VH-VL binders against o27280. Designs and how they scored, part 453

Target 1, 266 residues: o27280
Amino acid sequence: MDSMNVPEVLEIKRIVEESESVKTFIFSWDFRREVRPGQFVMVWDFRDEKPMSVSLIDPVRSEIGISIRRVGEFTDRVHGLSEGDLLGIRGPYGRGFELMGRDILLVGGGIGMAPLAALADEATARGMRVDALVAARTADELLFLDRLEAAGVNISTCTDDGSCGFKGFAHERLLTLEENHDMAAVCGPEPMMFQVMRILDERDVPAQLSLERYMKCAVGICGQCCLDDTGFRVCAEGPVFWSQELSRVREFGRYRRDPAGRRVPW
Key: E = the ipSAE of ESMFold2; O = the ipSAE of OpenDDE; V2 = 0.75 times the mean of E and O plus 0.25 times the DockQ between their complexes.

## First folded at step 20 (VH-VL)

Design ie3 (framework fv_acasunlimab; at its last look DockQ between E and O 0.83; V2 from the best seeds 0.84)
Fold by ESMFold2, look of step 20:
Structure ie3 (fold): chain C 266 residues (1-266), chain A 118 residues (1-118), chain B 108 residues (1-108)
Amino acid sequence: as target 1 above (266 residues)
Amino acid sequence: EVQLLEPGGGLVQPGGSLRLSCEASGFTFSKYWMSWVRQAPGKGLEWVSYISTGGRSTFYADSVRGRFTISRDSSKNTLFLQMSSLRAEDTAVYYCAKWYIGRAFDIWGQGTLVTVSS
Amino acid sequence: SYVLTQPPSVSVAPGQTARITCGGNKIGSETVHWYQQKPGQAPVLVVYYDSYRPSGLPERFSGSNSGNTATLTISRVEAGDEADYYCQVYDESSDHYVFGGGTKLTVL
């Protein structure tokens, strides 16, 4: 029986309030079903099903965590749940981040820090030096700072309004930081990721970027999550891509697609 | 055309030294991790070493650690392997190989033979 | 030290399907790459990320990876497919690349 295509109903073990708008929902997990940072799960609230990135991978406690930002009806309903309530989970799906080298730069915007927090835990456990640039619109939206600090991550921050750290965009802060890393991992708003990718390419830093796209089947059959130009499917061939793969994609950073496949500006 | 050329190699005595080079063309050398992979006569492939894009991080198989040094020069599009304290078991064809997405190797040189023998 | 195990040889008739296995503990959780090496030549990447083909490779080459076994499949085998085939992973625990011992494909 292939349980990855049928939701497993799991009890919410703990809820961590990460910010006013973001909660992390923690579940018991059997790690015979392995999970890598950058993979996603489909979360089912018994009415609707949405993809969410895994933010905590803890084999010692047999737990995973899913961080969810309140942005609409589905996420409002999930944020209203309590410990002991049930959610359906399918997965994990997609390509996770791959690690090499002795140091890594993480660049996360908003909820995009969720999969990078999981990656930071894996990288530090491997003995890598981890630098993180954590970006948000305002200080109250900076995520996982205490967790990253406790893990020994060297944190830089930026906020659009200057309320914490550097005032400006993530790519502007990046220009003021150490230039040479063995690799980078990037997740956040696609316009931010495009600008960050350009800087990292100029620095000859190989980068992996996690792309968000609408999804339905999560196994690559339905075609709803295709990237333009190449036919790459975010759910099967991503969501994590190397920057070399994305250099072939004309739509990256320029527009997105709605559920009907129409081009929509960022 | 993307290619890698290894003009070095040769015959050395045990305990000797040799420096291999690998000249890259047809791609932006500085953007890719690079590796050395060797193959003893009649045997399989064995990874030897890799180096990061900026040259700051180097990694070695246990069999060569402390005896071999990988380096690169982006101004010359060249990868190097300085081999010292050579042993008979180091006899092999040495390939340079370019990193590819997924931690694979997509471009290989034609290899150069190093023979360690009295 | 992660170990990849391949059969030393596989024989197949022309026009049939060859399957070359690469065994490893939980290899289904690794990404597996495959190389073809003809006598006197450098290896050539034929499958990466378990199942993707480099540009220009025939669709006859395919791969799969699950559990403890990755498999390279070559359909409608031709005499020109006779070669040594190697699987490869990157072992994050050691920070080393690992190759299988190689499989000689013979086309009778």
Scores: ipSAE 0.774, ipTM 0.899, lowest interface PAE 1.2, mean pLDDT 88
Fold by OpenDDE, look of step 20:
Structure ie3 (fold): chain C 266 residues (1-266), chain A 118 residues (1-118), chain B 108 residues (1-108)
Amino acid sequence: as target 1 above (266 residues)
Amino acid sequence: EVQLLEPGGGLVQPGGSLRLSCEASGFTFSKYWMSWVRQAPGKGLEWVSYISTGGRSTFYADSVRGRFTISRDSSKNTLFLQMSSLRAEDTAVYYCAKWYIGRAFDIWGQGTLVTVSS
Amino acid sequence: SYVLTQPPSVSVAPGQTARITCGGNKIGSETVHWYQQKPGQAPVLVVYYDSYRPSGLPERFSGSNSGNTATLTISRVEAGDEADYYCQVYDESSDHYVFGGGTKLTVL
């Protein structure tokens, strides 16, 4: 369907309050347009457009969910919307996660859990054993715990302040876990992902990581999301990358480029 | 130099057993899933088996399930395929292949011929 | 079982463009890889993730995947490109790697 690049105006069917700062917006979706966990859509509020990960894929209800964290003007406006209001959605875009093996480890931080929650649903539906390490700054920022538990996911939590689970960062908690997995999927703050990737590599666990960069066109044309040295476009070659690919990306874990093209340290 | 070497092929009678080996060099063997792919004479490629990095998970084509066993020894950088209850239709060149990304295979051995005949 | 369909043979004159197709039910939603196999040799990966080239492969090799058809395109075909070409996917429903039947490319 070549209409993928034209925003479809969709009604917000439901809104789920995930946390104080995160809402999931549910839309009816025609699954003739396939979508995979790890892919993103462009959300248009008729003023601005931003890339957002798909956090729910429900072919039975013919619905998708988009989880959005309130972080700026665009997301402020979107968070002000109600059920029945309209948004423009185009996509999906990018590479999604690939599932391999029988045992999968998910490592997510903050809003990074959004695409991983969708991946968890798919993995469990396939009969895979899913372990999830869910990280956040505080207990109230841990996302999708009830949903993951209901899906049969084995959950470990960690919080920066120790308010829930392990006190510390995701990579520190990971070091305390002895079991290896066939595959890992990682999404969260890039410094977290960088450390987690290092540990997984040392343990010989193949890993996929989802990157966040400034995206404008979503179709690999404008180059705004291009990664230094490699020429990888996060919207086209990503946002999900294999660790082997990211090992070639100098800026990974170190800096990103802002809308003006300036280097911004993490 | 990155290389996969498959010794162990040969002639075997129907119902017999044979163990193939694949020796890896030039890359960190323990970090990659490994696969066996075979090719009957004059025919196309057929996937046989797949094994995870730690050997925790193994997968088999329906045509060989219950008869073939894939395993690996990281200390020896070696992949194995234990074949039992061999049939004439198992006659093929057997390749070991290294997982790349996206479930592709970027490195292949030169293959070893297994002939099952009375 | 998932089946990939390739034409058994394709012929092209030197310097022209060869196109080898791989058909499958909704293959456009799958990740397709392509291998080249010359007589008496092991397969060589020439395209992965539908359209990407491994290091060392010439830009003459390209790939696309949409709808029900993946296509390997070889531009400015040379005599050395004569080989069998196989498409490959992973069937998640059965956890099987699936190869196409192969296409023999003849350079006239």
Scores: ipSAE 0.910, ipTM 0.944, lowest interface PAE 0.5, mean pLDDT 95
ESMFold2 (binder alone), look of step 20: mean pLDDT 92; pTM 0.947

Design ie4 (framework fv_acasunlimab; at its last look DockQ between E and O 0.74; V2 from the best seeds 0.83)
Fold by OpenDDE, look of step 20:
Structure ie4 (fold): chain C 266 residues (1-266), chain A 118 residues (1-118), chain B 108 residues (1-108)
Amino acid sequence: as target 1 above (266 residues)
Amino acid sequence: EVQLLEPGGGLVQPGGSLRLSCEASGFTFSKYWMSWVRQAPGKGLEWVSYISTGGRSTFYADSVRGRFTISRDSSKNTLFLQMSSLRAEDTAVYYCAKWYIGRAFDIWGQGTLVTVSS
Amino acid sequence: SYVLTQPPSVSVAPGQTARITCGGNKIGSENVHWYQQKPGQAPVLVVYYDSYRPSGLPERFSGSNSGNTATLTISRVEAGDEADYYCQVYDESSDHYVFGGGTKLTVL
C-alpha cells in the first residue's frame, strides 16, 4: 500500500504514563505496513504535525506505541488527549536501526530511549544479548526501565544528579564499562551522542546513531532537515546514521537548524 | 591505497585442510567487520563467513559450518579462513570483503582460487 | 532460507537503459545492495541501501526497491557496463548474507 503518505485517523487505544513528562500512546496497527525500530511517524492533531519515533512494535497485539515528551504547544495538546480520542498518523518514514552480531550496546538519553526500547525488544526476540545504558537528568526521568528489565536487558543507569546509578553523563559511565560489543545503537541529546560516538570509535565498536532535526515533509522534498555539507536529509537518509556517515557531518554535535533555518547551538 | 590481498589458495585433496589469509592495507582494519565470499567456477557469489571487529562473534553459511573457521589478527591487519574437511563443492575463488554500511561490502580482494580435487 | 531471484540475462543496446530486477518475498522491507562483476575481476559495489551510490560511481547507476522487487537501473548504457550484476541482502532470521543468482548484462 503506497498510501503511507496520507494520514490515517487512528483511535488512541491506550495511554501509558512513562514519566511526568512522557506518555506512550498505543494504536492499532496493520502490520502489512511494516515498521522498524528507529523509524518515525508523523503525528497529526488536526492542527499541527510532528515527527515522533516509534517506541513499541507489537505484531502479536497488532499495536504500535509512540512515546511523546511534553515540550511545547503541540505536545501539550497531545498530552491533553484521552483514550478513545483521535490522531492522524502517517508513515513510517526514514531509515531504522540494523541489528548485527550477538551482543549489542544501547546508549540512550531521555526520550532518546524511545526508539531504543523498540530496538531492545527486537534484539532480545532474536536472542541477542542486550546491554543498555539508560541516562537521564534525574531518576524520575529514566524511561522504560521495567520494560527493558522484563525483556531481559542488562541495564546500567546514570543520572546527572546521581539520584540513580552512576552520577554523571552517559559517556562518562561508558568509560567505566570495559566490555566491548559487536555493535551499538545510540539515541539522545546530540552532545551526548557525539561523546559516545567518539568513545565507541576508539574502541572499534560500530555504531548507529539516531538524529533529531526539524522535519516538515518527512519524504525528503522540502529540505528542512538537510544536514550541512553532506546533503543528507534526516527524514530520508536517516534518522539513523552510521558513525562513519556522521563523521562527514560537521554540524553534528555542534549545531542544528531551526524552523527559520537559523543555526542553533546545542 | 585501500587494498585486500588474498594469498594461500591452491590445490588440495578431498578431506584436506587449507588456511587462507587476507591482508588489509589503506584503512583501519580493526574498525570493520570482515567477510569471506566465494564463487565456484562459472557460478554466482556465495557468502561463506562473517566476523565482528573484535572477533567476538562469528557467523557461517550452513554449507561450511563446522568445517570452516574465520578469525582475525588486528596486529597484523589480517583476516583468516581455516578450511578443513574440504569437499569438491568447496572449489571456488575465495574473496575477502570489507564491511561498509548497511551490511554492504565496499572493498573486495582480487580473490584466491581453491581447488579441491583428487 | 531467503531466496533472491534475478533474470539470468538482460540485453540492451548502447545508449539505452538497462533494468535488472531482484525478486524476494517482501524485499521492499529489506536493504538491497548491488554489485558489478566484470570477467576475471572482483565484485564492485555499485548501489547500497536500495538507491545510494558509492563515491566514484556515475549517476547512470540508480536503484529502487518496493514490494517484492528491487531494481538496478543503468541509464545510457556503455560497452563497459557489460558485466554480471548481483543483488544482496542480509537475512536476519538466519544471520546469512544472501546473494541473487546474478544477471549477465550484454551490451549489443
Scores: ipSAE 0.908, ipTM 0.944, lowest interface PAE 0.5, mean pLDDT 95
Fold by ESMFold2, look of step 20:
Structure ie4 (fold): chain C 266 residues (1-266), chain A 118 residues (1-118), chain B 108 residues (1-108)
Amino acid sequence: as target 1 above (266 residues)
Amino acid sequence: EVQLLEPGGGLVQPGGSLRLSCEASGFTFSKYWMSWVRQAPGKGLEWVSYISTGGRSTFYADSVRGRFTISRDSSKNTLFLQMSSLRAEDTAVYYCAKWYIGRAFDIWGQGTLVTVSS
Amino acid sequence: SYVLTQPPSVSVAPGQTARITCGGNKIGSENVHWYQQKPGQAPVLVVYYDSYRPSGLPERFSGSNSGNTATLTISRVEAGDEADYYCQVYDESSDHYVFGGGTKLTVL
């Protein structure tokens, strides 16, 4: 087992406003530390530290991008930063997505589209056909559409309020889409992922799902990111799991854990 | 209980053809990618081919591309390998193998010997 | 054309620890799986994802992977561990599975 590492202090090189609530922070990155789609980093603002998805992996420009949704005090502070400001970065951590076959379906809800955008870039670079179902509550919250289109991804959208694309939930849109994919990757709100996983399982489409859990150490020592029934640590054995791994987990889609470890409903 | 069975195999002359089958039981065959892996006498394991769950996508090692065809029939829980233009170097025990988490193989058949000799 | 290299043989006394290496360019970025094969038998998965054990495998089988080397470790080796051992990855650049050449473990 590896020891925990110390955050590297990096300068924010660029900020991309993805939506009113989501920004992508671009950093120079030494790719001797390899980064794969689906891995995460711990972002340290010199007061608190939170796991964040890697959404851009660009070895040619020696850059990574980290997409952050404004949802609370930590992310409010980070969203207030400017180019040239500093953040601490630890990582990458976790198990990334694995690619097989000739085509892949991506299903992303909200900020869950961040790691899938990185995966789409990798999949298209490998010559795979990529279909993406991009879901949000409203049109203004649909993420990465222009980037996905530029990469050659075939995009379907849905919004809860019907303001863009299919009106309804991601799993409802999925029922109306092509059933024939070699594999799928899913990331978003856990109730959405559970419903999508059930449909993909009925279609015999192997799926990988990226989970969010409370993390403290990010290297699997503290046990804060564990799943019931299996002892899987999201930061070490995940955050990406195959659906076959998750079928044994009764908490998936049913409840989550707060920072004190107590079960709470979704 | 979970099982893969490769009946058949046999002796064939160079340039000949042979079809291998692999019957699955004890698991839901249609949910898994399937592979053929071979082992020449006294040699190591060599991956031959894999096929997607729906049968839409097939992949082959360079040594067999254009000569071998992998297929599956989910209604019969059966994986196939159609071999043609056989060469002496195709002589091996042929295993079918079930995809496992991480792109490993957890269930293997006992293998069937194919001998290509004049 | 990704290549995995293994030593052709390793000898170990009963009760000692065997270490079987699998070399590959940047293999630490791959997920490595290990198989045991006894004479006349099919391979058996003994380690997957570098270090996880399938159900029913003893704790004395373990693995690690970093840099250019993955290692299968068998502690407290028994006579029944005598077998050939193969490492395996999936090479995404070629869409091929790749096996190492195999290592014969002898228990003397």
Scores: ipSAE 0.819, ipTM 0.917, lowest interface PAE 0.9, mean pLDDT 89
ESMFold2 (binder alone), look of step 20: mean pLDDT 92; pTM 0.948

Design ie5 (framework fv_acasunlimab; at its last look DockQ between E and O 0.91; V2 from the best seeds 0.87)
Fold by ESMFold2, look of step 20:
Structure ie5 (fold): chain C 266 residues (1-266), chain A 118 residues (1-118), chain B 108 residues (1-108)
Amino acid sequence: as target 1 above (266 residues)
Amino acid sequence: EVQLLEPGGGLVQPGGSLRLSCEASGFTFSKYWMSWVRQAPGKGLEWVSYISTGGRSTFYADSVRGRFTISRDSSKNTLFLQMSSLRAEDTAVYYCAKWYIGRAFDIWGQGTLVTVSS
Amino acid sequence: SYVLTQPPSVSVAPGQTARITCGGNKIGSEHVHWYQQKPGQAPVLVVYYDSYRPSGLPERFSGSNSGNTATLTISRVEAGDEADYYCQVYDESSDHYVFGGGTKLTVL
């Protein structure tokens, strides 16, 4: 597609402050260019370009939303923008989440709730029951709670410091929740996803997990988003994988790669 | 090693009932969604029903909804299809099939023939 | 309901390339899977997720999917490739699996 490989310059229509460190930037979008939950876009600020998850897919209002956590120079510059300012958008790219069954469990940590919020909207629109476990270090970092509640999602929370909901890690809270669902979707820090995946496997709940890797081309040519043991390209064969695909990957949950490609532990 | 076996089938009168079984071996049955897919003589494949891993959720093609019931017994590694109010158009080879990543089917039984005729 | 359309038959000579199409409204936005079925046998998965091969399948089998057409391509066709081929999707709007009508590949 012509727009998938060249950034389209779009006006920021609306900015939602999700937390002190996370903003959602909303753009008009022509849905002849289809978008699925779990896909990502490349966001260009006219100096640098970074992958960001789509967190809002609203065909009725002809809008998409892209949630961005402030973590460095690029995201600091983007967070300094206002409604009416311009950003370049390429995409969408990647494999999205797949739905089947009558209910789904979402487990999200921090910014990992962004693609899951989009999935929750699609699942509820299809009449599925949606349970969400929303995790963060502290209450102020819990994302999308009001939006999820308005959509009819059944929310459980956990915070490392206990300031909201269960005190502890997401996988510890999960052990105290209903044991079965038709499927699950998981996105967040990779160590959290590893622990959650193990519990879901023990419960015979099929799971899809969304991985983060460094990306440059977003179409599978440059190789920077590859997983070590499989050659899977997160931008082309992921970012969403079924847990069965990830069981073959030795690096999952054990280390990540920095922008220079160096192996670093989680 | 990995297999699905469908003992059963046979000749049934219109309006009659029949229960199909599918016995799984060589994989952890409880971890996978399971389906029935049928093929009328000389025709193509037609999905019939699927069931979730825990058996809580069941889904049916419009042509069989209300007449067929899919179920599973994890203690016996067995998938079932209870067919009732059978019609001539239900005459087919019935396959059981195991879910594969992407919502495909990777393991199929060899099928069992159900004939509905007076 | 969602419909997948396949040609009833395709004929190719040994050593040539067979292309079997699967038509569907916006099928490029779906993930398409392909099955080979030889006479008297159960179907066998030969391509999933549009273009991935199951372990042990020859590289001669490949797939693509865009727009309104998915294609199964079998290069260097052998006599043993003679079979019926079915495409399949999962239709999330109906919660149903959907198969194409099948294509008989003849190797002559």
Scores: ipSAE 0.795, ipTM 0.906, lowest interface PAE 1.1, mean pLDDT 89
Fold by OpenDDE, look of step 20:
Structure ie5 (fold): chain C 266 residues (1-266), chain A 118 residues (1-118), chain B 108 residues (1-108)
Amino acid sequence: as target 1 above (266 residues)
Amino acid sequence: EVQLLEPGGGLVQPGGSLRLSCEASGFTFSKYWMSWVRQAPGKGLEWVSYISTGGRSTFYADSVRGRFTISRDSSKNTLFLQMSSLRAEDTAVYYCAKWYIGRAFDIWGQGTLVTVSS
Amino acid sequence: SYVLTQPPSVSVAPGQTARITCGGNKIGSEHVHWYQQKPGQAPVLVVYYDSYRPSGLPERFSGSNSGNTATLTISRVEAGDEADYYCQVYDESSDHYVFGGGTKLTVL
């Protein structure tokens, strides 16, 4: 058995409160096991297991960060933990983002900014120009702004209620931005990603998008994260997809499968 | 039919210049990064250069940097490679290649031979 | 610069399985693509993203990538599979596309 498939019990080194509903849990990490932005890990609280994106990759400190939004029973339990407590981590899994060119546009919504924050760190470290469109419902839900700014990222914000930056949705703000990026990386609510992808396609900007689906095994065996008509497994072929791949996915931007396998509209 | 066609190859003296063209058809040319890859006679594949969709970013192999210039014209569905200060070691079949997901190349031209000789 | 190492030649009898390796430092953390080139022809993509086949390629072609070695596997080899095979990666540290030296597959 591959060692990566056995959860490693790790101590929570630090907890960063990103917002009222989002915390970043920091762990020591052995970087002999490489991890890339856009990949995910399975987090085990010894009762249940959920996939979570890696939001921080720090080879210097030998640390990774996992940002988790409080949305249900599992995340409620995890949010109740303190520094020094233990979690099981296995992975990383899936395809991460690929960087090309000299400038990149990041478009993130809500917790979708988690993997993009890690990508921003890598891109800026490589000397790339990074523009980030950070979207949220309200100003207090905008994530990682200080971190992105410190990294040298050019930030544009938009909020549904106009409490910060552009009043409106990410795709609306995108229409007002310049068209001079070599590529784009997108992560957030699927309806947002769907609209953003359309605009980027019209502008001939290659785009990668990170999808969220119910994952069980994380190793491409159980099939619960399969996308209709394509056979794509989000845990194996994704979660990062190129726009050309997603164009073949009928359900993209329209619906997903719940744990019972039912179609649930976005 | 999807295809790439490379005219413009030929014989040139050392120190000379040559401009290659690659004409694309059967796909939306403007949506893809494009590359040049060359192959010396009896040798392996060597990447030469690639260019972003908008042409704003260009990259070159160390062996050709400063001598070769990649460009594109979306209105003509054409990729270009301007070669200058040509050397004998630049002798090769030059392929244009279309970018594919994951940084692969899914479509190749049939190639054009460039011979640099006195 | 990043270097990919391939054996210069591999021989296989018809109907048998050919395995062509591509070595590189931590290549398992990279995405490897494979190209087939027959004499006098342009390269053809046969495997991308380590293990996926482009449309139209037979299931006999497969790929894997782990550790320091990527492998192209051709099962039930046919005479028509005789060609040069190249592995390829993108080196993010230098922004260079890198090809292996190529492997000549001979069908005995």
Scores: ipSAE 0.913, ipTM 0.946, lowest interface PAE 0.5, mean pLDDT 95
ESMFold2 (binder alone), look of step 20: mean pLDDT 92; pTM 0.949

